# Designs tried in a protein design chat: VHH binders against NAD-dependent protein deacetylase sir-2.4 (sir-2.4). Part 1

Every score and structure here is a prediction.

Target 1, 292 residues: NAD-dependent protein deacetylase sir-2.4 (sir-2.4), of Caenorhabditis elegans (q95q89)
Amino acid sequence: MTSVYESLLSDYPDKGVIGKPEIRDTETEIIEKLRTLYNHFVQAKQTGKPIFVLIGAGVSTGSKLPDFRGKQGVWTLQAEGKHAEGVDFQVARPGVSHKSILALHKAGYIKTIITQNVDGLDRKVGIPVEDLIEVHGNLFLEVCQSCFSEYVREEIVMSVGLCPTGRNCEGNKRTGRSCRGKLRDATLDWDTEISLNHLDRIRKAWKQTSHLLCIGTSLEIIPMGSLPLDAKSKGIKTTTINYQETAHEKIVETAIHADVKLILYSLCNALGVNVDLGDDLPDEVPIPLKIS
Unless a header shows other numbers, all headers, positions and changes below count from the first letter of the chain; antibody chains are not in Kabat numbers.
ipSAE, averaged over its two directions, is called F for ESMFold2-Fast, E for ESMFold2 and O for OpenDDE. V2 adds 0.75 times the mean of E and O to 0.25 times the DockQ between the complexes of E and O.
[cut] marks letters that were taken out.
The coordinates of atoms that the task and the answers printed are left out; those that the model quotes come from them. Centres of patches stay.

## First folded at step 1 (VHH)

Design a1 (framework vhh_7zox_3)
Fold by ESMFold2-Fast, scan of step 1:
Structure a1 (fold): chain B 292 residues (1-292), chain A 124 residues (1-124)
Amino acid sequence: as target 1 above (292 residues)
Amino acid sequence: DVQLVESGGGLVQPGGSLRLSCVASGFTFSSYAMGWVRQAPGKGLEWVSDIYSGGSTGYADSVKGRFAISRDNAKNTLYLQMNRLKPEDTAVYYCARGSPGYTKTWGPSEFDYAGQGTQVTVSS
């Protein structure tokens, strides 16, 4: 394992609840819950109020990256005196889950996507930045401190906490003027506050959404872990997809305990949405939803 | 549709002055506390100033005596008059709306809407 993200973070003891038992829904349970989710997607498109999506580390496990709080998660293994194994961030590529989310976005079912992941895979798969909120940042981004121009790098930026990287801005092409600003990393440390711009975009998304879908996240860290509470206060129902019980299991409408890529790929298949898998082969056959 | 649009930023020499404006729309401006927060290079968000619906104002210690917040409810506009600017005032300045029941805080959770920001650079 060559991932250095956990070593860049400051020492912080409260990482939320870790290592909860995995729950595996039966195929019958999955079909029932997936029909409910399918109906929300159909209604979202019919009403012009797309699905609002929150992504956690479980979406990237299909890309050989560990999650944080699962049984083989980074914080879970750290608490056991072990180290998580997987490919490093620089060689990770978008998987079936990322490609399925992109396909659902392109088809108009999903609009605003919040990702808690710093791996950059949601941007890399091609989700438009106008609809993507990288709420904890992106290890491959540098941002100009003066003009906020973004620089997508091929290698990870070796700092977190919005610190200067030592590089200078190449100029603001929008204004046509040279910029002498310093570049900073774009990745939050534990004590870094979330961007007000991101919070504003999230507030605006609630007005245009019919349903919240939380994918591959334990909902253990705030403020993003509290989105199901915000949804409930607005009369918006939530579906979660996660093997472990989330922090808000009892208040969500539907909690699906199954493999993220299986559920997303099955949903795309049921909706007639084509997923461009390229050279990827799905690990499992889509669950047949024989619905009219 | 709540919108906050900042303007008035720019490059200024130390000791200079700038006046920021924020035009609000999509809500009853006069009923909400409003504020300014900033993000300096390499730093997190810092609360700068607030003004309650009743006109009471607050300021961060770093800007007291130099900055003045004001509002024009007839124009749905929030202002920040910045005097005796220092290099350490260099930041993106965001206009922000206080959440219902707002009290002074340094956390972003107490503001429920913010604009895209306006850059203030204090440099010789």
Scores: ipSAE 0.000, ipTM 0.124, lowest interface PAE 20.2, mean pLDDT 79

Design a10 (framework vhh_7zox_3)
Fold by ESMFold2-Fast, scan of step 1:
Structure a10 (fold): chain B 292 residues (1-292), chain A 120 residues (1-120)
Amino acid sequence: as target 1 above (292 residues)
Amino acid sequence: DVQLVESGGGLVQPGGSLRLSCVASGFTVSSNYMGWVRQAPGKGLEWVSDIYSGGSTGYADSVKGRFAISRDNAKNTLYLQMNRLKPEDTAVYYCARWGYSSLYRPYDYAGQGTQVTVSS
């Protein structure tokens, strides 16, 4: 977050619990928990009810972006009068974690993906927009207020809160017709509401879901942090992958305290899913853990 | 004091039309993100349509081409014109103002709702 997104947001006093110590599962603990997660993925494929995924900042740490609530996280360091270090959003590239999630989606194990990240990396890696809910928005996106045409920019849009950017619509992209609407940013501030369209898509995802997987999120911010409670009310079990204790450790089936990249890549390997890593990765490819 | 009062529901045959109204008090409809949501018997809330302060509208795929959201700024009223109604449109319809949303209660300042029944 190199302080840009932090500086655009309104000052908000309640950032949830920050600075929790890291928990590190042993390799034996990781393998046992990963076998449980693997079984949920196999079941999802067999039943035609895919895994529902929630992504947080921990998925983008491999892309050299800081998380928010870890020991070196944005809000943790802000409380100490410091700023988190990382690359600029324009320089960040999808890492092994993003590419693993895409591969699991392409293979039919995952369908609906909610990302809390505003870095645009889940969209950039190639997750289809019909299956991706950028619930807090995307710093690279402008939207026409009149025709809803989207403009993906090479540089971040320097505002949040669905505010006018000063640019005009260039015409409706779907119809090609003239439009003189005003463009706005697509990124939420603390006081901006989540799209009703996004909430409806989340509701519909529950009816075709066998398992909830929360990756790299502390679950501290509502309403997304409450997804494990929604899952429990529907008889759906949750797995979390995070170094810090999440807000809902006591109600989830499995809490994996390990590097998200290691867990996701190991899962792909165990399922026989090929991950297209490309030639220019921001992070190192882990050696996958053998679980069977 | 913020209030939303829905009206216009009723019993209608398949293929028929209804217009729902939502009278707002305590705030200005034209300055807020407003929407319609529904709850069918035994099901959760479903987003139907919305309108941004600037006038841009959105619709659920199930109602596109059949429903139209609009507002009358002078009357501080939100409308939902429902055409070519189907049995699956049977639900309680709620008018909602944009507020801090949750999956348990996705809107703040929802009204009492109005029942729409599509049946012969």
Scores: ipSAE 0.000, ipTM 0.164, lowest interface PAE 13.9, mean pLDDT 82

Design a11 (framework vhh_7zox_3)
Fold by ESMFold2-Fast, scan of step 1:
Structure a11 (fold): chain B 292 residues (1-292), chain A 123 residues (1-123)
Amino acid sequence: as target 1 above (292 residues)
Amino acid sequence: DVQLVESGGGLVQPGGSLRLSCVASGFTFSSYAMGWVRQAPGKGLEWVSDIYSGGSTGYADSVKGRFAISRDNAKNTLYLQMNRLKPEDTAVYYCARDYGFWSGYPLTEYDYAGQGTQVTVSS
């Protein structure tokens, strides 16, 4: 339940704009915008400048996790004195959207993926950690503060804010001496700064892209939410996929108001990219839209 | 050590002009987006303008068409040319370094700010 995560966070009154109305593009509008996105993916492959991806909570709704700012979102319902419906993070599995993103990465269309989600699903689906930046952390991850070794757990770590978990690093030096570093959670609280390592990786990858794809994010959380502003200033085109109007929709080149998994799966189909769906999906496979 | 030193502020009459300068040291100036933010008496910080590492510029609606941001990478210097100044432009102006992807947004918190330079538009 997402209520566990929200209860671990410190009290913070400014959660960005919540509860905006949903916009639903017609099938004709979706197909037109999807053709534009398809062309950007083809160009990215041809020019060797892969698509740069920013992921928000809308990517995980197919995994039965609520988003944060939609009509049934965590912060929206909290403001009404209610709780969002969803599964336990431990039960959530990668959906069609995660598997489609992985397939596009494997096919070389996407390289760097930034996820704002703490659910760990982008890592669980198999996106290589060298290309994945979990910018707000991962609820299943502990990190040694001395050697930076990562420990992936089966259950969520019950703290946020880079707090000690009470566990010690089990790594050894070449001489056989134990590390003895303290393990901390890897999940940011509202007041926790993004790591300099993540910022450096983002800046280096950002210089190599021609297109920003923002998937299932309202762009309300700074600093990641302001990437479209920097993109516009540098001639990098932005596409957003979100039912709600994003914070920067008026300055982006293409805003698609449609189901995330429908757009991503349709794009894979159009590009001839095979998506390995496996046998145990949490969501239904959409019928892909034809763009001719 | 990162340092930003602002200069060029002063008293000017409405309709006048001022040019602010900011000399940067301690980092690779050409690699960073730079900006100007201001704080009017009794008010919070307000973003004024950014210039990105690639040379693209952004401006707050309140100053668009009147202010021009520029940079000289060889001199590690950021400039703000302020024309057709109004009493509401009265503020302390701060030079700020940002990480590029956070620049140009009015609510963006800048990485490092200098000491500031006072601009007063009044007689």
Scores: ipSAE 0.014, ipTM 0.194, lowest interface PAE 7.9, mean pLDDT 82

Design a12 (framework vhh_7zox_3)
Fold by ESMFold2-Fast, scan of step 1:
Structure a12 (fold): chain B 292 residues (1-292), chain A 122 residues (1-122)
Amino acid sequence: as target 1 above (292 residues)
Amino acid sequence: DVQLVESGGGLVQPGGSLRLSCVASGFTFDDYAMGWVRQAPGKGLEWVSDIYSGGSTGYADSVKGRFAISRDNAKNTLYLQMNRLKPEDTAVYYCAKEGYYLDSWGYTLDYAGQGTQVTVSS
């Protein structure tokens, strides 16, 4: 397998810290930390202030996509003159982690979800677009430069950096007015600015948030990597779930070093939240940890 | 149904001041970030300033310390106070609702009004 995304990006030498060793919490450590996270989810439901979620590439490893900075990550292997193994973005499907996040959203525990992933899997699993911030874009998305109407494609758009694709708008989908604007990709390059609309939605989400949960991200890329600092300034505690030490381990309340799908599925089980696993293979579904 | 009506432009000498206003209708004003963008003669569209629904503000480096953006949610009105104006500030100024900021300044002005001309000349 090869991913084309890394080949579309401009050459950018400073990719953050790569190749950190993996830490694996014991089952006892996981259960203790998971109980703390469980209590935040219970509190979120009771107070009507949902969990704010940040997703990184580690959520999609269960979909057989490589992460970027892990030991077998895209940037880590590139630095060694190697290529990451995985499936093409066009064949990747939402996994247990995506389905667990969707279930927690449907149950009212989670509201605003920021994904740093360009794989489109968070949208494909069914997270409502009004609650989903694809902050680095989506490889399957084209946007009209004139009216901002979105076109979801079945195949990846073969450009990044908000560049024209050669297709034209078929009309303003929001207003119904005619539009013949040029379509562009929706995926950011290294130096592309994050949209003001996304930044505004993030600022609004903080006002309705009881807890920040960062899943499968090293927190190496700003500004999203700085969300735990923003949380701390607002008196909001953060939990991270990542095998590698994140950039902000010293300031977060709880750092869980475990498999993302294990933690999310165990959390759903403990909360009594049903996860629709559909076509997931039995060996891809973790055995949930018992939280008493 | 989004409508934005700008006013307050004019001719001023360098060092002078102007206050721009924008009256918005056709959407829930309080729920959206608002901004000012400008187009100088023979140049592309340039972002000037924005203000989020909660009141937090941003400014282009070229205007920081000289311009102040504000909003009155009860009146559905956006303002731009422009101080210490320079010839380089000469442009048509457009009021924009969030959505113009999804891309670089290849944006169309579908959700901006007619604009208001600001000319700084001696």
Scores: ipSAE 0.000, ipTM 0.150, lowest interface PAE 13.9, mean pLDDT 81

Design a13 (framework vhh_7zox_3)
Fold by ESMFold2-Fast, scan of step 1:
Structure a13 (fold): chain B 292 residues (1-292), chain A 123 residues (1-123)
Amino acid sequence: as target 1 above (292 residues)
Amino acid sequence: DVQLVESGGGLVQPGGSLRLSCVASGFTFSSYAMGWVRQAPGKGLEWVSDINSGGSTGYADSVKGRFAISRDNAKNTLYLQMNRLKPEDTAVYYCARGLTYYYDSSGYEFDYAGQGTQVTVSS
């Protein structure tokens, strides 16, 4: 079953650049670029200035969800009159990439994580909500319009744009006060403004970070796609991990064109960080690269 | 830039009425739940009322039946009609956009609030 998210969004023609060719770095190129990234992670922990992370749809492709602008992405196939294939959001589970990011967060290398994904997988893998900014919302989340208590659902909420769902609040979860307000979805439509609370948390994160890492995102949608420009203005260097050329390839320090889960898992291995993969490690994932 | 500009506060006698207004700019007003919180001198914030994008309203027990919240999305304006005012309604009233979970001993905060408007109920 394919994702229904695209059908919930209002019609919007400006979806950014789609369908760029995939670039595959050689093993030698990957090792050199990973060495640079490894050094930033080591420095981040030593100086107490953790890595600031931006996540896009490419992180969830290992969970059998399509990306948006890749060769088999949602917008790319829509422009060709086709439909992207993938599992239902309800069936998707955190993959190697999500588990690697969680492990790096637990080990103190990463602190603030912005996810552009609405699939809820970054929350589901166990990233603490105080360090996770679901900037476009979460399809599994309802919010009370009166007290703003959050309700995590097992099935997706079938609307976007902060619209009423027809359900009622059961009480304010923070104060314990009774509340019978109406619930709304938590997922942004194209014209919905990003929360000022999220923007303030991002502003504060810039003061505490040494490096920006953009994972599995084309950087085509503002304002999050402009984070590498913000980093540059603050003297902070950026690394990107994406098979396609990103919108800001020319200004980033390091652009890694490789499988996201391979790079993240290899980085964990090089740092001595254990990732609990259980039986989720696919046979096609190569042995992690050695970097020093 | 987000702006919330309150007006309509003042001095009234007990039993009187006031209508507060809040003009919003810099965001899509119709998409947000909006509300009013108040703070009496030397006291913490008290939730007064809110209204969602669909027009559903909530009220604190202390004001229920006396206050009415409303919105005009065409004018990007939030209102609070305050009737049968009591001395204990004396406070600075803040127009607020959304409510966020920010950890501190206080528990939570709004994601944006205006500068406030003073309401004084005395004789």
Scores: ipSAE 0.000, ipTM 0.179, lowest interface PAE 15.1, mean pLDDT 81

Design a14 (framework vhh_7zox_3)
Fold by ESMFold2-Fast, scan of step 1:
Structure a14 (fold): chain B 292 residues (1-292), chain A 122 residues (1-122)
Amino acid sequence: as target 1 above (292 residues)
Amino acid sequence: DVQLVESGGGLVQPGGSLRLSCVASGFTFSNYAMGWVRQAPGKGLEWVSDIYSGGSTGYADSVKGRFAISRDNAKNTLYLQMNRLKPEDTAVYYCATSYDILTGYSPRFDYAGQGTQVTVSS
């Protein structure tokens, strides 16, 4: 019943730095840093150069999924001979953070979103696939090797590494022509390379962006962890939101050590952006910080 | 030490076919995704196709059903079979590899080889 993702991955010893201490900014520190981020969002809208977003596992902790390198993360606990606990990927639902990111995208503040998460929640919340780069794949996705038709499943696909799943294509969804090709998983293993199509989309996104926002990621895994270096080379500043020190703390403009959903929801509130919370209970929603 | 040498371009009439080749050296070819990107006159780079070591392929919507990417790991060679060519396919075609990204040499990714000119006209 629990997530089996870690058991599907090949045996790989280098998982990056794990178990760093959490840093918690004071409310005064958070408000100052959030004001800087707010100004970048306002400028992005005014100049027509939206915010470029990188998402890591810390965004999905509000969905009761464990992260990988935090104090209670999958790799951290594995190194201690323990097991991380959370809900099954099949029952996880988009949280306040996902809904806030969607609202900022709909309002035109954010355009291209890279997610390192394989949980499928960024797609499930409704981010358009044309603006979403699932760079490590999606556990709920199968792809036809012959016609490239995508199959979104209700259950996780039980393989990684772009391997055949044993299922056959039911027809080319784009052209309507018959196809009997083999389906493969869409999730990367440790040694699986990032798609050249995804790399091309990332290169194009840089030409349209004013600021990089890295949310809930330690930046430990290349090449996505090196995006702040790419930003710096282009004269673009980076903000990070993460409780743990990231790999690139010293080169970012602003490092916010706070709860991701608090920062994103407070930002929406400050910008006058409505977040559709649907069935979320009021007790699950943070009280927004006042910037003005 | 990474070298990619493209060949097989030329002048062809609309509806014709060409087969592009790319010979790779300086890295373990079989371990890296390979692809083709193109640049039409006065335009930016456009991703055309990629292929992973396991044979999984991707194609730009503009070329699906007409182009076929393949690789021969024993020969360190990448291929692009181009069928039913259109004037809009006129471009310099570049062989690309994820190896350049992994080494942190981003500028080489855009211009991984010398390129091979494909011109589709009557």
Scores: ipSAE 0.012, ipTM 0.406, lowest interface PAE 8.8, mean pLDDT 82

Design a15 (framework vhh_7zox_3)
Fold by ESMFold2-Fast, scan of step 1:
Structure a15 (fold): chain B 292 residues (1-292), chain A 123 residues (1-123)
Amino acid sequence: as target 1 above (292 residues)
Amino acid sequence: DVQLVESGGGLVQPGGSLRLSCVASGFTFSSYGMGWVRQAPGKGLEWVSDIYSGGSTGYADSVKGRFAISRDNAKNTLYLQMNRLKPEDTAVYYCARHPYGSGSYYLDAFDIAGQGTQVTVSS
């Protein structure tokens, strides 16, 4: 449950702007904006400077998890004294959006992916960990404080803030001696510092990219919400895909107000990239837009 | 009058060691995260290592296992112990102060940096 995650977080009053109205671009507007994004993808592949991706909660709405700041989002409903509905994190599966991002990564269009989501779905869909930055952590991970070995769990870890879980590392040191380090959760609380290793990987990604794509995020929380400002300072243009107006709408090149899975699946179709949809039902798969 | 003064650089052979120091003044050193960044000839700035006010440390993958960052709050001094040095470690090394104390998410920028100390790894 998402209700479980928000109950584990510390009380933090500055959650950014919530509950903005949804904007729905017309089909004509979507097609024109998608052509611009398509051209960035083509250029990224041709120049060897892949697309840099930031993922927010809107990517996981197709997995029946609520977002945080949308009209039916967790923080929005909490401010109204209500509770957001969704499936348990443990039963959520990667959706069309995750599978489309994976396909674009496999095809060489995307390289470094930052996810703000703690649901573990970006890892679960099969994005390689060397290219995936789970910047707010992952509810299914425990990490050894001594050797940094990761333990992927089938159930969510019931703490946040990099706190000891009460379990011990089961691994051995290089010498063959038991590690016996303490395990901690891998999920950030509001006041938890972001991993310095993750920040270094983000710095390196900027040197290798031609375009920033922000998917399903309101860009309300620093520092990840400020990535479009970082991009602008480096001469790199940004595209956003989000129904709500983002915090940086005025400085991005292209703001697409449409269903995330529609845009990503349409982009894959236009690029000739096959998406492995597995067991996805036909009603969960959008009809791709023709942009040429 | 905030100042950061680096020292300890020099010429060393591959496989050698150097210890860099940074003496801070003009602020409450113990309240700030501190770090080391470097600039190799013809390249941009590269983050090397950080240490938070609470003592937690981080390292760039290129130096992990070879470098150790530490601080002495009583002496207002930041250290970088550099072991098993490689020619690729040749750079000007800068001491830098985080803009925020421990518990801040924003670590991509530094408030202030020193003048740097040259490290040259060559036979």
Scores: ipSAE 0.000, ipTM 0.186, lowest interface PAE 12.9, mean pLDDT 82

Design a16 (framework vhh_7zox_3)
Fold by ESMFold2-Fast, scan of step 1:
Formats: sequence, C-alpha cells, structure tokens
Structure a16 (fold): chain B 292 residues (1-292), chain A 122 residues (1-122)
Amino acid sequence: as target 1 above (292 residues)
Amino acid sequence: DVQLVESGGGLVQPGGSLRLSCVASGFTFSSYSMGWVRQAPGKGLEWVSDIYSGGSTGYADSVKGRFAISRDNAKNTLYLQMNRLKPEDTAVYYCAAQFGELLSYWGPYDYAGQGTQVTVSS
C-alpha cells in the first residue's frame, strides 16, 4: 500500500525538481571523496567544532520507506499518476544509516542534527532530543498548544498542519502545574511556518560547527535546501551524499553519489567507531580507507 | 534588540491593589509564553504566574485567586493585576519570556526585564 503521509498534506504545486537521473560514483571516486569527508570528521573532533548534519528522505530508504524525488519517489510517481510502494510508518525501523549517525553522535563527531523526515526514526534510534531538530515535525508526536509538552504515540497522528487532534493535555510533570491546553499534531503542512525555536537552534549550531553534511536530500525545498548557501556565507564547507544531483552541486566542496548507508558505515569503520546494528546486517562490506 | 520594560510597581497598603505592565520589543511577542517571577529581599526567584501563547494561564498557589495575568498581543504588553496584597508579596517583579516552554520556577529564561519593585507595608 502507499504512504499515508502524502494523503494528509494539502495540495501544493511546487514540489521542487523531481525524477533527476541517478549518478553513481566509481569505487575509486568514492574512496577519494570519503577520505576528504574522513579528514573533516577528524578535524571536527580535534577542534571541538563537530559536524552539523542535515537528513533527508534518502536516509530512510534502508528502512523501506520511499523517498520523495528519486526515480521511485512519492512526488515523482504522483506526477506520473502512480503511487509509491513502501512499508507502513508504524512498522518501519531505524536502519544502518540511522544507527551509524547515532554512533558518530555518541563518539562526539556529530552534535546538531536536523531531520526533514517525519517518520520519527531519528528520534526512535536514540538521538537525544536536545541535539535533534525535527524541522518538519514527527507523525508520531502530539504537542500541547499551551505548554508544549510532547506526547510520543505508538500510532501515527492522522493530521498535519499543527491542527487540534481532539485530545487534551494530560498534565505537566516538569513544573508540577496542571495544564489546560489542547493537543495538536506536530507535523508541518506545505504552508506551515518552521518554528522560531528550531530556527534559533539552527542559528546557534552554526557558531559551533566546522562542516555541514547533507545526507539523502535533494536540497530542493527552502529554507532547509538553502543550508549550503548559509554555510558558504560563513566560510563553512559542505559535503553532500545523494544519488541524484542536488540543487547546490556547484557550490559544495564534495558531492558523493553513492548509497547513504554504505558511506556512513564505511566512515564509522574508518574512524574506529562501533555501530550497534542489533538484528540488522549491512548489505555491503565497509570500504577500507588507508589513512596513513 | 530585545527589551522587556516593567512598570506599575510602588508602595501599597496591605489589602490594596496594583497593576503591573511589561512592554516587549524585538521579538514576536504573540509566539512566546509570558510570565511574572519575583524575588523577595534575601530570597531566591519564585514563579508567580504565566500565560501561554495559546492563552491558558497558570498561578502559584500563594497568589491563586488574588492575581490575574493577561496579555494584549496587539500592544506587545503583558499585565499582572494584583489584588488583596500581603506583606509577603513584597518583591522585585520581573517580566519573563520563553519560547516553546513553560516558564521555569528557577530560570533561566529566553528574555527577562530589569524588574519593578512592589512594597506592601503600612
């Protein structure tokens, strides 16, 4: 069956560029680009200025969720009168990519992580909420309109656009005060503004980072798609990992056209970072880097 | 430049009333939870009242039924109507703002003013 999320969104004609051809770097090209990225990670830890990360739908394809603008993406197929296939959000699990990002965060290489994904997998894998910006929201989250207490649900909230869900706030444990607020969904529609709190956290992250890493995103939708331009204005270099050419290919330092989980798992291996895979097995052997 | 400017404090007899105001500038007032915290001489900060961006209000047990908080988003102004004042209400009253969260009993806050003195004595 098709994803439920696209049916909850309002009609919006400008979905960005869709259906671009896939580019696949050779193993030699991947190794060279991965060495450049590895050097940024080493320097970030040495200087105390960790990597700033932007996540898009390509990170969750290993969890059997469709992306939006790839060849089999939601908007690409919709434009052709077809429907994307994938698992239900409720059965999706964090994959190798999510677990690799968590491991790099735990090891001190990554700090602030922005996710554009509404699947909740970045939170579910265990990335601390103080370091995670769910910029488009989370389909499993209800928020009190009055006190902003968060309620993580086991099933998706069946609305978007910060609309009332019909439930009331269950109380506030943090301050000991009772709350009178109504609960709303936490997921943005096309015309919903990004919260000022999230924008402020992004602003603060720029002051403490050495490098921007954009993973599994086409960078087609503003304002998150403009982060490489913001980085350039601050003298910060960007790496992208995406099969399709991104909107900012010409201004980034390194564009890696390869499978996201392969690059992240290989990077962890090169850094000596252990990834807790649980029941998951990587499809590929990590690419060995000769650092010396 | 962010500013919170409190006014309306002064000397009042026990049982009397005062209305405090706080004029905010430099941020989107309507998107912030606003409130009042106070500090009595020689004591720590005490949360008094807040009003969320959605309009719901909260009060400390010590002031419930006597104080009323309100806001005027068109004027970027927060109010505290204080009735049946007691000597124990003597404190510097600070206007505070917090995005996305309830005001903390202890701080810190996103923004806070310089305070206005309220003295309740004979």
Scores: ipSAE 0.000, ipTM 0.094, lowest interface PAE 22.2, mean pLDDT 81

Design a2 (framework vhh_7zox_3)
Fold by ESMFold2-Fast, scan of step 1:
Structure a2 (fold): chain B 292 residues (1-292), chain A 123 residues (1-123)
Amino acid sequence: as target 1 above (292 residues)
Amino acid sequence: DVQLVESGGGLVQPGGSLRLSCVASGFTFSSYAMGWVRQAPGKGLEWVSDIYSGGSTGYADSVKGRFAISRDNAKNTLYLQMNRLKPEDTAVYYCAKGRYSHKLYSPEDFDYAGQGTQVTVSS
């Protein structure tokens, strides 16, 4: 199946650099880089300044959803006159990467998580909404324009740009008050402004943060692609995990070119953090870290 | 390394016009909102105008209808066309880079500013 999200977006030519070659770090390179990341996680918990996380489409490839700028990504294939293949958003499930991030959050290593993904999987896996910033929105979410009550749907809302959906508010869920408002989608188009609430939460997160971790994102699209620049201005170091070279490799402390799932699962194992996989078996064997 | 270099300031009579330019380097210019902030002698910073990466513009009430902000992404250059200048417009004008591509801007939301160019409206 092809992704439908790109068909909902307005025309926008500046999608960032697409189709970069994949880089694959050796196991020796991964171990050295993962030790650096492990040390940041240990220090974050010791100092009470958790890891700040940015999630991109590479976290959801394990859920059989295409990324955007990878070799088989949505924008890459669109530039070739082709369509990306993947499961429907409604059938996608949180994968090992989502479950690992949740486990690290539950263990106190991570607090604020920004997701650029509109697939809703970061919310669905159970990351608390008070610590989750769905910065580009969520395809399964409708919001009342009057009372701002949120409605999580079973099917995708088939619009973007904070547009009316044609549905009416069912009453304010938080207060139980009746409401006459109309519902809108919660997903940003290219020219839709990020909410002031999300921007404020990001500003506050920086004051509590020891390290920025960018997972499965090419960092090609602003504003979130600029977070490593913000980190640098604050004396905060960044680690990236992505097969492709990111827009900010030159300024980050550590760039890990490996499978997101492998790195996150290996990190959990090294930290002694249990990941609840349910009945699922991991596709990867954790890389052992020799911690001294 | 972000650099913003302003030019075009000077001395003008009330009712006159000036065009400020700002040449940017060290970042992907087209991806960021850009703006102008000013500082009059003995006063704090005042936001003047911004232009988002997508071309949408904002203006302070004090300059609306008189100033026009524009950008040339091919030249990495930001402009401010200032018409019908008043003595109250006298200030150092700073080119400023926004943290993001699309948001409402106040002076606190710009992460870099240039060295400034003096605009004096007198007589």
Scores: ipSAE 0.000, ipTM 0.201, lowest interface PAE 15.3, mean pLDDT 81

